# VH-VL binders against LIM domain-containing protein F (limF), part 17

Target 1, 197 residues: LIM domain-containing protein F (limF), of Dictyostelium discoideum (Social amoeba) (q86i44)
Amino acid sequence: MSGQNILKCKKCQLEITNKIITNHNSDTFHEQCFVCKLCSTPISDPYFTDKETGDFYCAKCEVIRNDQSKPLRESLGFCSLCYKYFRQNEDILTIDLERYHIGCLKCTICKKGINNEKYYREKMTSKLSNYCCEDCFEKVDKCNGCNSMTLGQTLLAMGKNYHANCFKCFKCSEIIKPNSPYSINKQTNTPSCQKCN
Key: E = the ipSAE of ESMFold2; O = the ipSAE of OpenDDE; V2 = 0.75 times the mean of E and O plus 0.25 times the DockQ between their complexes.

## First folded at step 8 (VH-VL; framework fv_pozelimab)

Design x01 (from v01 with light chain L96Y; at its last look DockQ between E and O 0.12; V2 from the best seeds 0.00; counts 0 for: pae E 8.5 > 2, placed apart)
Fold by ESMFold2, look of step 8:
Structure x01 (fold): chain C 197 residues (1-197), chain A 118 residues (1-118), chain B 107 residues (1-107)
Amino acid sequence: as target 1 above (197 residues)
Amino acid sequence: QVQLQESGPGLVKPSETLSLTCTVSGGSIDDYYWTWIRQPPGKGLEWIGRIYYSGSTNYNPSLKSRATISVDTSKNQFSLKLSSVTAADTAVYYCARAYDLGYYFDYWGQGTLVTVSS
Amino acid sequence: AIQMTQSPSSLSASVGDRVTITCRASQGIDNDLGWYQQKPGKAPKLLIYAASTLQSGVPSRFAGRGSGTDFTLTISSLQPEDFATYYCLQDYDYPYTFGQGTKVEIK
């Protein structure tokens, strides 16, 4: 797209003419609009959105916002997904030394809770993941680069599915962007970026 | 809209097992906690227990030795069995959905009276 | 088990009156308290959760206050449809327990 493009901030609905901030859903924001409502720090994973106001909250401030009765519950800890403190005698799911409410950890496909059943994880960012139950795992495509499941955005290249970050030049190991030109070595069936040809 | 409906026998003999089923319509059983609550005639409400659709349960300790709550996700139903009943178990039995990790009961069935009579 | 004590057990009031019902927990329960309304022959209906948050579709004349051990439900201007029995419920720890109820009757 070589023409003039007008981007609008999802928070304020005004045109973005300077630095553009994008989230994991490809929504665009002004730099000053993508900050925590309570502490004004720039938003990073994990973060939370108030559905009524559209305001963003960082993980630390979400814990504060959720727990108006903090002194009596602080020793119980909080869920690694929703950042709410546990109530007394709640059922707690422990996976990989992290603790979750029963039902907070859900299969991305079928939305059923994952309860110590076998599951599969696809990391989207350093702190965001897709999860998949065993039943749904049998039905998903896998990345031809890393052989892990592809629940997020997929790149179709050389007739195969890839994560966007898993389609790399064979020669230099640089990521080949989805719309970038590349060459194929037909003997080895490997891609090469323009620079390496 | 989610709707809940209790079903089962209205009369149970002492020492037998009370068995009730709650049918959920207008929503899936697969995401919430599901609860049984009872009310003896002219008296207050008593929480019996709850189940998460995956089978995780919590019971009132006063009933734990006699109560079993189960779920059948294929029928969108959950059930209560209360063994060894006495006249003290005569009550209106309600099923309810427990919202927000099992804390609030936002949808209730109409209730069904179960009488334990010798 | 946490005991919930409501006061009064019953009251008589007229349409337009301000009605206050109290609920006291036998130990601190933070704000883990709900208020339910029950009309004769019907199931209870959720009014208030988390001590003070109004459930969707509940009239604004209902208000909940309190934290810790002492909680109140206030009806600012009693309407004909508000004559019912009201229950508090703690959801702080198992078993979850109801108060004994407060019957609000027409004077």
Scores: ipSAE 0.012, ipTM 0.532, lowest interface PAE 8.5, mean pLDDT 82
Fold by OpenDDE, look of step 8:
Structure x01 (fold): chain C 197 residues (1-197), chain A 118 residues (1-118), chain B 107 residues (1-107)
Amino acid sequence: as target 1 above (197 residues)
Amino acid sequence: QVQLQESGPGLVKPSETLSLTCTVSGGSIDDYYWTWIRQPPGKGLEWIGRIYYSGSTNYNPSLKSRATISVDTSKNQFSLKLSSVTAADTAVYYCARAYDLGYYFDYWGQGTLVTVSS
Amino acid sequence: AIQMTQSPSSLSASVGDRVTITCRASQGIDNDLGWYQQKPGKAPKLLIYAASTLQSGVPSRFAGRGSGTDFTLTISSLQPEDFATYYCLQDYDYPYTFGQGTKVEIK
């Protein structure tokens, strides 16, 4: 059993024997070690790393840190993407009551900055959204379930793309989860869940 | 250890566009502000502008109409373009990293002299 | 733009001397001030940030003080390697602006 590379937590340097958390740098952590330094909650995207201490901060606490570092400064708010405070004379884009630095918000397809109101938004289950510029929208595949734009992670079934929650059993309308068994009606080319098979 | 290195032509003709690239090594370009600063010969320092790794930019108003800063995270580089250059744009150009908490410049390139001459 | 005024523009000192450089901002900048050292032909080097925090690796003979509009950099005992030009920088608001510099020369 000698060849199993022991995975160590980058934070505590101890062996990880249970759930492994991997960050964007491919570093591995204990679940209890990949938490926000301020609020001790598990880290989720987006998160920030203090490059001096190596501590992690959730988005909310990052804003708090910024505020604490500038207690006498008048706050103009912060960017909903990078969570940095706005400064005077910065160009700001407002979308659905959220504010962004110009340049922070980019098209998921072409990676160009979105700086006007000509965009499309894909709402994800998480607080994260994908955006698409007007130029790319025509080229973007549509979900076969809801016929709306697909930008993020999709399920490919029967040669078509679906949002995760849009791939449903034709018979009972329940969501067919990824990697769950389903059957295809050859006549109608519709999926049926295992219960309805 | 993070290192920055400026690259580009040392000579630019008047009215042309100055183009420089800063290559970052020893660390990721993510999660920092990246800055261009210049210094005319025998003179003080002037902040040109900055870019966040996400693409957000700020420019010195004195150069805003002519300066463009961009970032390429895939190459771990960021660049400066300065259009319509004149002799007044002759300077040593520095790229620097700005720490996100203090906005202070903790790492600098060695600087590159750009001379504007016919 | 916020103007940073350094004083003096130049000074002559001897090794072992106490040197004080002043930087004044045209408006309040809290503690958003950094000090940089530049030697001829070299890039500036960060000495102090947040008005009084010593950058890692910088000798303790360097000290920054002040808040609001008035700031000082002090070298308690000038060393041979300290002869250089020093700049203050405000990062309170865009555009970031430098002082005009203070040249510390050998007496």
Scores: ipSAE 0.018, ipTM 0.603, lowest interface PAE 5.8, mean pLDDT 86
ESMFold2 (binder alone), look of step 8: mean pLDDT 92; pTM 0.943

Design x02 (from v01 with light chain L96W; at its last look DockQ between E and O 0.08; V2 from the best seeds 0.00; counts 0 for: pae E 9.8 > 2, placed apart)
Fold by ESMFold2, look of step 8:
Structure x02 (fold): chain C 197 residues (1-197), chain A 118 residues (1-118), chain B 107 residues (1-107)
Amino acid sequence: as target 1 above (197 residues)
Amino acid sequence: QVQLQESGPGLVKPSETLSLTCTVSGGSIDDYYWTWIRQPPGKGLEWIGRIYYSGSTNYNPSLKSRATISVDTSKNQFSLKLSSVTAADTAVYYCARAYDLGYYFDYWGQGTLVTVSS
Amino acid sequence: AIQMTQSPSSLSASVGDRVTITCRASQGIDNDLGWYQQKPGKAPKLLIYAASTLQSGVPSRFAGRGSGTDFTLTISSLQPEDFATYYCLQDYDYPWTFGQGTKVEIK
C-alpha cells in the first residue's frame, strides 16, 4: 500500500475515523465540529464563518450574535405600530396606554405621519383604528348618522353614507341591520324598521 | 434616485447668521429625519441636529442655543440657521437623510464650504 | 456626550492587505454603531449599520463586529478604491458622535 489516506478535520486538525461531513469547499469535518457555535445544531446552508476564530454560525444565530445588546433595549419597550424597540432618550407618543414612535402614526388616506395635536381617529375595533390628518379630514365623506368620518366599512342607505351601527329607525332608534327591510316616510324622509312600520 | 443639494452663501461675517438650505429631489421629504452635519477643514465630523418632516427637532447641546433647523414640506426642503458665528464655525456643511427611525445616514449632499471671515 | 475613540489614527497598507480599525465607546452603546467611508473632497458613505449589517451595494470584503464598547471594521483584502478615511458613529444617545477618523493610506 503506498500513501496512507489520512483524512483530517479542518476545524480541529484530528483524524476523522467516523462519519465525514463535507462543506461546499470540499473541506472535511467531524460531525461534532461542524456545528453552530451558539446553538450547537449541525450546520446547513446558509451559514457564516468567523474568520478570526474559525467558528461557524447558522443564519439565525448570526442575527442574534450581531445584536447581542438587544436585551438592554428590550427593557425600554417597543412601538405598537412598527414593533421596533425604543432607543434611549427617544421621544415617544402615547395614546391610550399604547406607545409609538412619533413618526409611526400615519394618516390612513395620505400615509403621511401624524403628530398628536392634529389628527382624527375612527375606531374600527377595540384594538384597531383609522387615523386621518386635518387636511384629509376636510375632504373625506362623513357618516350621516354621527357626522364622524367614514374611512372603514360604509353602509349606503337612502343615498347617504352611514357606519353600520349608525343607521337607525326614526321611531325606536334601534339599529337597522344591513339587508334588513325598512320603510321610508317620504314626507319626512325618515326610515322606520319593520316593527315600527 | 434620491439626491440632496446644499445651497447658501459661502462667506459669512463674524457675529452674523449662517443660513443653508437643503433641496431634496428624486424622492419625498415625508417620513424621514433630515440631518445637518459639519466638518471643519482637515477635521472630523460633527452632528449638528436633525428634524422630522413634521417639525420635531433634536440638537447637539453644544449648538442648541444658536442652531435652528426647519422644514418646508411643500418645497421639499429643510434648512439650518446658525446665529452668532465665529471662525470656529468655518466648515463644510452636509445635509443627510436618516433612514429607518433616524439612525442611519444613507444619503448625503455633496457638501458646501462656509467660511466665516471679515 | 459619548466619546468615540478610533485606533489607529492612520495606517499605511498595500493592496491585498487585511486591515482592521477599532472604535471604542466611553460607555455601553449596545450595537448602535455605524461605519462611514470618506474620500477626499467627497461626502461620507455609509458602509455598516447596527455594528455588523452591510449597507446595500457595499462589497462583502467589509465586515463590522462588536457590541457594548468595543467595535472593529475589517477590510479582508484591501483594494485601490478603499484608501480613504473611516469614521465610526454612535447613535445610542444624543448627541450622535463620530470617532476622530482613521486614515488608510497607500504604502
Scores: ipSAE 0.006, ipTM 0.469, lowest interface PAE 9.8, mean pLDDT 80
Fold by OpenDDE, look of step 8:
Structure x02 (fold): chain C 197 residues (1-197), chain A 118 residues (1-118), chain B 107 residues (1-107)
Amino acid sequence: as target 1 above (197 residues)
Amino acid sequence: QVQLQESGPGLVKPSETLSLTCTVSGGSIDDYYWTWIRQPPGKGLEWIGRIYYSGSTNYNPSLKSRATISVDTSKNQFSLKLSSVTAADTAVYYCARAYDLGYYFDYWGQGTLVTVSS
Amino acid sequence: AIQMTQSPSSLSASVGDRVTITCRASQGIDNDLGWYQQKPGKAPKLLIYAASTLQSGVPSRFAGRGSGTDFTLTISSLQPEDFATYYCLQDYDYPWTFGQGTKVEIK
């Protein structure tokens, strides 16, 4: 079968024959190769790459690295986005129990920094959050399921956007997964899962 | 190999805004601090400010009211704007990369002279 | 802002001489100090970071020492290419600040 593009792992340069991990740069890795350099845990968002060595670090270990680089410094905490330690004379935004450098937190829509208390937050299933400024909020499409803003990845069905977990069978209320078959009631314009159709 | 190059006008009139851009090549702008530094003719070095690739900025208090640093990750560039310039702002302006594990400037642009004159 | 004071402001030396430059911080900065070399018409070049770590490619005749408030840059045997102005930089706290510089001139 002549045309199968052999995928190689960017880290070890060997062929990937099993599960393929793709990073933000569209590079491909073995599952065992896309791990944190310090703790050897599989990498999940957010993660950091050492640009000199190419090593990956999880968020927790990134904080450790920062601490190791400044072992005698009194820590004021770290940014929940970039995981760099705060220094004196830095402006900090506090949202809930998390702190951010001013400028690190940006609107998902317009990419402007969130610098005030007027923002909206979309909680993602991966514990990541998208933020929206007040100006953009009015322009953002709402989920047809929960009627909250859609900032991240959405499912388009029946001409409407849904959060992944908000597209549910009208009959049994179970989540209809992406690419799963479903039927549409033409009268009510509601979806039904394969079990209920 | 990472390279930095400053670009912008070499002459600015008093009260106008100085605008410079640093183009980064040979590497990603991600995961570093990017810094502007200036040097008046025959004088020492002054740190102007920095920006992290995420957008976090910090400025020298002496210039905070006038300086704005921005980053464009899509273009692999970061910029400096300095408003209300005077003759005192005449200097060679350098852009530099600061490594995040120890904020040392390992790569520099060649520098660009900006003269403030009528 | 943390003030960095270099001494001397200038010195004259001959090839082969041992040269020592001092940088003093107005407060403790741990080991968050870098040394830079600048030649006329050129951008500064990193020599030492973290007070004592030699940057890759820098000759071993350069050495940084110190912690807290007092730091030194030593050139064990001055070479012709070492005549330049040297700056210390603290990155302990914002704003990052340079020393005023030390010019090493040929005697």
Scores: ipSAE 0.184, ipTM 0.696, lowest interface PAE 2.8, mean pLDDT 87
ESMFold2 (binder alone), look of step 8: mean pLDDT 91; pTM 0.927

Design x04 (from v01 with heavy chain Y99D D100Y; at its last look DockQ between E and O 0.13; V2 from the best seeds 0.00; counts 0 for: pae E 5.0 > 2, placed apart)
Fold by ESMFold2, look of step 10:
Structure x04 (fold): chain C 197 residues (1-197), chain A 118 residues (1-118), chain B 107 residues (1-107)
Amino acid sequence: as target 1 above (197 residues)
Amino acid sequence: QVQLQESGPGLVKPSETLSLTCTVSGGSIDDYYWTWIRQPPGKGLEWIGRIYYSGSTNYNPSLKSRATISVDTSKNQFSLKLSSVTAADTAVYYCARADYLGYYFDYWGQGTLVTVSS
Amino acid sequence: AIQMTQSPSSLSASVGDRVTITCRASQGIDNDLGWYQQKPGKAPKLLIYAASTLQSGVPSRFAGRGSGTDFTLTISSLQPEDFATYYCLQDYDYPLTFGQGTKVEIK
């Protein structure tokens, strides 16, 4: 009496006593359990399964469900360098309100990825910067005005490197433009603009 | 040429921790994502998780409570620990390299079978 | 999670045949799809990335097409070394997910 093999629906775990629906893995279902969650159409290949809910979706309705989910992914924002949207729960490098994938932003010198804790920035424009990892920073030339790195445009003055805005008159602190005349105090090795000459 | 090689015990008892190490040779572990993927015998591939060489991780949610991936840049190695294993964790385990700017695994280890049994 | 569904599950073919394998994503994944070949006892081997870009050293008889949700791998003239199992993989969002695989067998 008790020797019968009964079939259980994989979706709901209850006994199947009537029509049996079988998927490609030989799993068995009630007719009403093997339907698209969104449109109730009987499932056929290809179909999609939500692992969290166990619901099935036909190909048409999975496209619709994808369209409904795209605003969420897009609301996470995108990398300022590669322009791909961020994945959910992804670690993100943030620099001055700009967001990057951890591995997308590279040291200008060695091309290895930089991280939140150990980088140096040389701002070239409002939209363009050079970045330097800690290892390379210890090896690069520094501006003799501000002692920060010089990877972008520099000028060579008095045998030393300066950022364009860091070569200043010793007396008045005004910027000495490239190719502008200036005097050098040879004893102190300090520059003076024409007005302070 | 970059080569990856898995190492670790081939047999693990239920409820214990599976521990594997992937050694990278012929190249540096720096500046890549390092990945663990498994394949139960006769079945398909399942992504376990990945680690960026500097320590950032992401895991398959189905394994997140049990899986830990770590990297040791001084040894050019990364590792997987999977706790509280059951027979369902019996699989060939692969390590693989991923370029963060790509969508692909260009180098794979040969794979190592880990069997969970009493 | 994004589900990747391959079809067919297996196919039988002869040397010289054109074969086509399809992979369908549960949502749009742009072109963030790779194709992998796996022979028994071996690790998978990358064939195609970014849906259509052929990996270095892969024969030109392999071609990938598609974007969004529908993707195909075509082998234009099947060779003896092409009998293997083929997988697609999406790298659009976590978790990364593979298709179930397509076994290409000798007829």
Scores: ipSAE 0.147, ipTM 0.595, lowest interface PAE 5.0, mean pLDDT 83
Fold by OpenDDE, look of step 10:
Structure x04 (fold): chain C 197 residues (1-197), chain A 118 residues (1-118), chain B 107 residues (1-107)
Amino acid sequence: as target 1 above (197 residues)
Amino acid sequence: QVQLQESGPGLVKPSETLSLTCTVSGGSIDDYYWTWIRQPPGKGLEWIGRIYYSGSTNYNPSLKSRATISVDTSKNQFSLKLSSVTAADTAVYYCARADYLGYYFDYWGQGTLVTVSS
Amino acid sequence: AIQMTQSPSSLSASVGDRVTITCRASQGIDNDLGWYQQKPGKAPKLLIYAASTLQSGVPSRFAGRGSGTDFTLTISSLQPEDFATYYCLQDYDYPLTFGQGTKVEIK
């Protein structure tokens, strides 16, 4: 079985068995591996590669990386949102063990600053979490799947909003991917995947 | 575009409190640091302090005991109070907007002269 | 407080001249330095922030350089509207502090 050229991801060195991303150097990557190290966004041109670590950075985050190279601030840490180093005596907000510039963390809805008194967080898989202030929380639409607030990208189906991972087949509980075919039970108004319809 | 305008009395007696207000127009006060800077006649610039719209403040230690900066988001204004003024406090006072991190001042008021005199 | 020292305090130049102003910090301030231009009777105007980033709308003849303790503002070709007083500002630590200013006068 020694003769089959196994395609490996240059980033993680594991076999690629699904979607293949090929960069301008003809290197191959998993889709989830060809992302910005800082913002976790899929990489597009122009992008930068750290020669030592092999990590990728989008153009926006490359600017941040340059800021991180400042020697005098390394010990102070950096903001979890903008990734800039904190300065001495700078106002810092700590929420959920993450540190932020007070000017960085804002409500996704009203864009007012989040305080550490009361807030709601929507966890994101590939992006930074979105936050919602107390005033906006009750006004925010809730996911029909998990009943949690929807701040980021949502799927609209059957007149209701869903987190991407919350839109599931009623029969088999498998996630129905965006733009995948599904059927609707008219009596229960529930979705069924193609396998179960 | 954003505009800032200082307002307040141009004359204050010694030992009294200087009070100025900066009115912001053409934009919301909600996303930036707001600062006061003064300039004595014929001299350089002195940073007084700043406030974030949430109420967080920083002051120049030289003025901390006398300076109070406040913000009124409902009026889109922020203010400076300087107590126990002397002739040394005679200056043109500027309000300015800083970026969301407070690193640089991109918009300024025209400044208002405050003279401390008996 | 961090002290900012500008040099020279004043200079005379002609239109078309290359002008260089220096700002020195009493300690390292990375690139946390801004340059401002002030004309008589007017508020200061932001030219450069982060030591070398040109503010939007500012002519390209203005350039900022430096890191650590030594910084420079360069006007590659002085224009009539450039006669003014220039200030550096550090925002590395509080309190924010300005240089004493450099007056650029007509020769």
Scores: ipSAE 0.596, ipTM 0.844, lowest interface PAE 0.9, mean pLDDT 90
ESMFold2, look of step 8: ipSAE 0.133; ipTM 0.606
ESMFold2 (binder alone), look of step 8: mean pLDDT 92; pTM 0.944
OpenDDE, look of step 8: ipSAE 0.562; ipTM 0.829
ESMFold2 (binder alone), look of step 10: mean pLDDT 92; pTM 0.944

Design x05 (at its last look DockQ between E and O 0.11; V2 from the best seeds 0.00; counts 0 for: pae O 8.8 > 2, placed apart)
Fold by OpenDDE, look of step 8:
Structure x05 (fold): chain C 197 residues (1-197), chain A 119 residues (1-119), chain B 107 residues (1-107)
Amino acid sequence: as target 1 above (197 residues)
Amino acid sequence: QVQLQESGPGLVKPSETLSLTCTVSGGSIDDYYWTWIRQPPGKGLEWIGRIYYSGSTNYNPSLKSRATISVDTSKNQFSLKLSSVTAADTAVYYCARASDYLGYYFDYWGQGTLVTVSS
Amino acid sequence: AIQMTQSPSSLSASVGDRVTITCRASQGIDNDLGWYQQKPGKAPKLLIYAASTLQSGVPSRFAGRGSGTDFTLTISSLQPEDFATYYCLQDYDYPLTFGQGTKVEIK
């Protein structure tokens, strides 16, 4: 499925012979390896990485971690990215009705803080998004389906990155779901869904 | 393993500016809250301020008018400047890493450096 | 700023003793409290965070308890290496503030 290029999973270090998941750092994973440490659910954006262990956490479990052993308290709200409560005298950035700690909103590529209006947003299914600074935008890989930037989790197929909803059957144009079988035409290097295969 | 090391002059004259640098090794300066803490001889600990790698700062109000913390990600360093020093600023100065996991606790410290303010 | 008050300021104890140090906050700080150990000439060492979570590598004889305004650090059986000054720290709000310290001395 991944062609002749041998890719290894960043987590288990074994060869990926089926579907390839690519994270924000362009690391590749098995589907079963890119899962939340707490709930074992497949990771989707937004997700968080433990800086010490390298473990991944889904948004739900990240909130749990952040609030673990902490009682509900009066607060100014919480950051849409790190899910921690705002404290007094903290600088807050508001983008599209979402609030962030100034230090939390970073370019997905270069990891520099985004503190101005010169940024690009990759909209996700939720209100949360990945962001890219102006400097990195031109260097970011584009989705082979929609030709827009890919920052978050992507499907790697035929050596190209796709948004989940952008990986479509070449014959019928239907979306090929991540867990759905498909075949690759080796001559044209195009995917075909099971119905069209 | 992350290590922090303070560097700078151990003696500063009154009214001058105290300048210290903390060098971080064994880990990236990305994330976390890089913090300065001081301790006068024979006394308790005082939080001076912190900086996030993105440049966001918080200062102790008692020192805000005089303290400046900066970060240089390219050098994996962050610094403290304290202007208009007096004898009251004589202390051991520590740099530390503050983790935001379930709070802002200091999990790694430098060994500390004594700065004496004297004419 | 939130004021942290430790008690006692100093105490004398023997090896094997149970030692309890108290820290009180001027306002509610939930469980946003840490405990540090400092030996002479050394940087403080984190013992407890989030009021009751033991830092990795810290002996189990150390225990933190409390929430709101009243917190305690307990050493169940004092060891020779435990003679030091202990500080509480609130990280509930800025500025972060330490207690004045409790010196544990050998009797």
Scores: ipSAE 0.013, ipTM 0.566, lowest interface PAE 8.8, mean pLDDT 85
Fold by ESMFold2, look of step 8:
Structure x05 (fold): chain C 197 residues (1-197), chain A 119 residues (1-119), chain B 107 residues (1-107)
Amino acid sequence: as target 1 above (197 residues)
Amino acid sequence: QVQLQESGPGLVKPSETLSLTCTVSGGSIDDYYWTWIRQPPGKGLEWIGRIYYSGSTNYNPSLKSRATISVDTSKNQFSLKLSSVTAADTAVYYCARASDYLGYYFDYWGQGTLVTVSS
Amino acid sequence: AIQMTQSPSSLSASVGDRVTITCRASQGIDNDLGWYQQKPGKAPKLLIYAASTLQSGVPSRFAGRGSGTDFTLTISSLQPEDFATYYCLQDYDYPLTFGQGTKVEIK
């Protein structure tokens, strides 16, 4: 067995004259050559191999090595609704400065995904909007103050729908909040807030 | 209860186009991402690509030049065409629904259909 | 593409054993990992999504753990119906990629 057979380390290509380490592919190595590239810990399962260099990495150091690619993915940005990062080459719905996965943004009425075809928007605050697809647009109630869509939370007042910001005191033009008391002038059919009674 | 069923020819000649249809029953195609996945006999699973019901697609780059996924919402179906097939394309082909949560995991699968590429 | 490596490739176990399968990603994938069970002649079945969330109807003996690059599926007390091949899947970035599978066999 000890004849003139020369067993070479696959990592360094030099003769192995001491303990022989064999991997799952029957490749042979010096004990000191079958170690993690970053921490020099002897390799045991599980381990990882860089296909380009042939270097080995233990599980801990593979995490360190792979984190280098995260900044590129995260630079693609994230969805304004679900806050997950966009995948490479992903179709994105953009509305003003907000970006969304296709399918994350839904019609408020039918719950089907809004795509980059036709949609209608109700802006509620600087950070909140409701959306409506074309098919549902003709079915939605209108605000009796401004005659625009009412998709979100509505105020039912005097038998009519209003946006929260569109139901105002006739006398002072202050917004009458939901569930706040108000008076009705029966001759003019106009509301007034408690202070203007 | 949602069910998916693959259909199409089980035998395709080399250089021809593999064409499969997935029929969705017990639910609507309108709300989801729809996916094709294949498994060569005795081997692992390979994601081919996906389509949102409105037409947005993503493909495995290894197949992008040959694969086309389409949807027909009126028939509640989506399909796969894979052109210029070789023996390496012999596999069980599955259709799957990506869930309504972000559309990233596959909660319903078809039974699978074996497509053999042979002259 | 993100490579997913499972370990072991196969294992033999008895009913009642605790079984642990590992899945390792070639880069960080946060918790964007699912586990699937496949029995011979059948389609895969979703067990776990988002690394640790059990799919509806999946027995509580299945547990997923991990984040980043290292993930595990544990079956706390193996049952006769659990002998199957298990796959992990990353959905962090396109293309979506599966691990090569781990076959759990009866001893």
Scores: ipSAE 0.242, ipTM 0.657, lowest interface PAE 4.0, mean pLDDT 83
ESMFold2 (binder alone), look of step 8: mean pLDDT 92; pTM 0.943

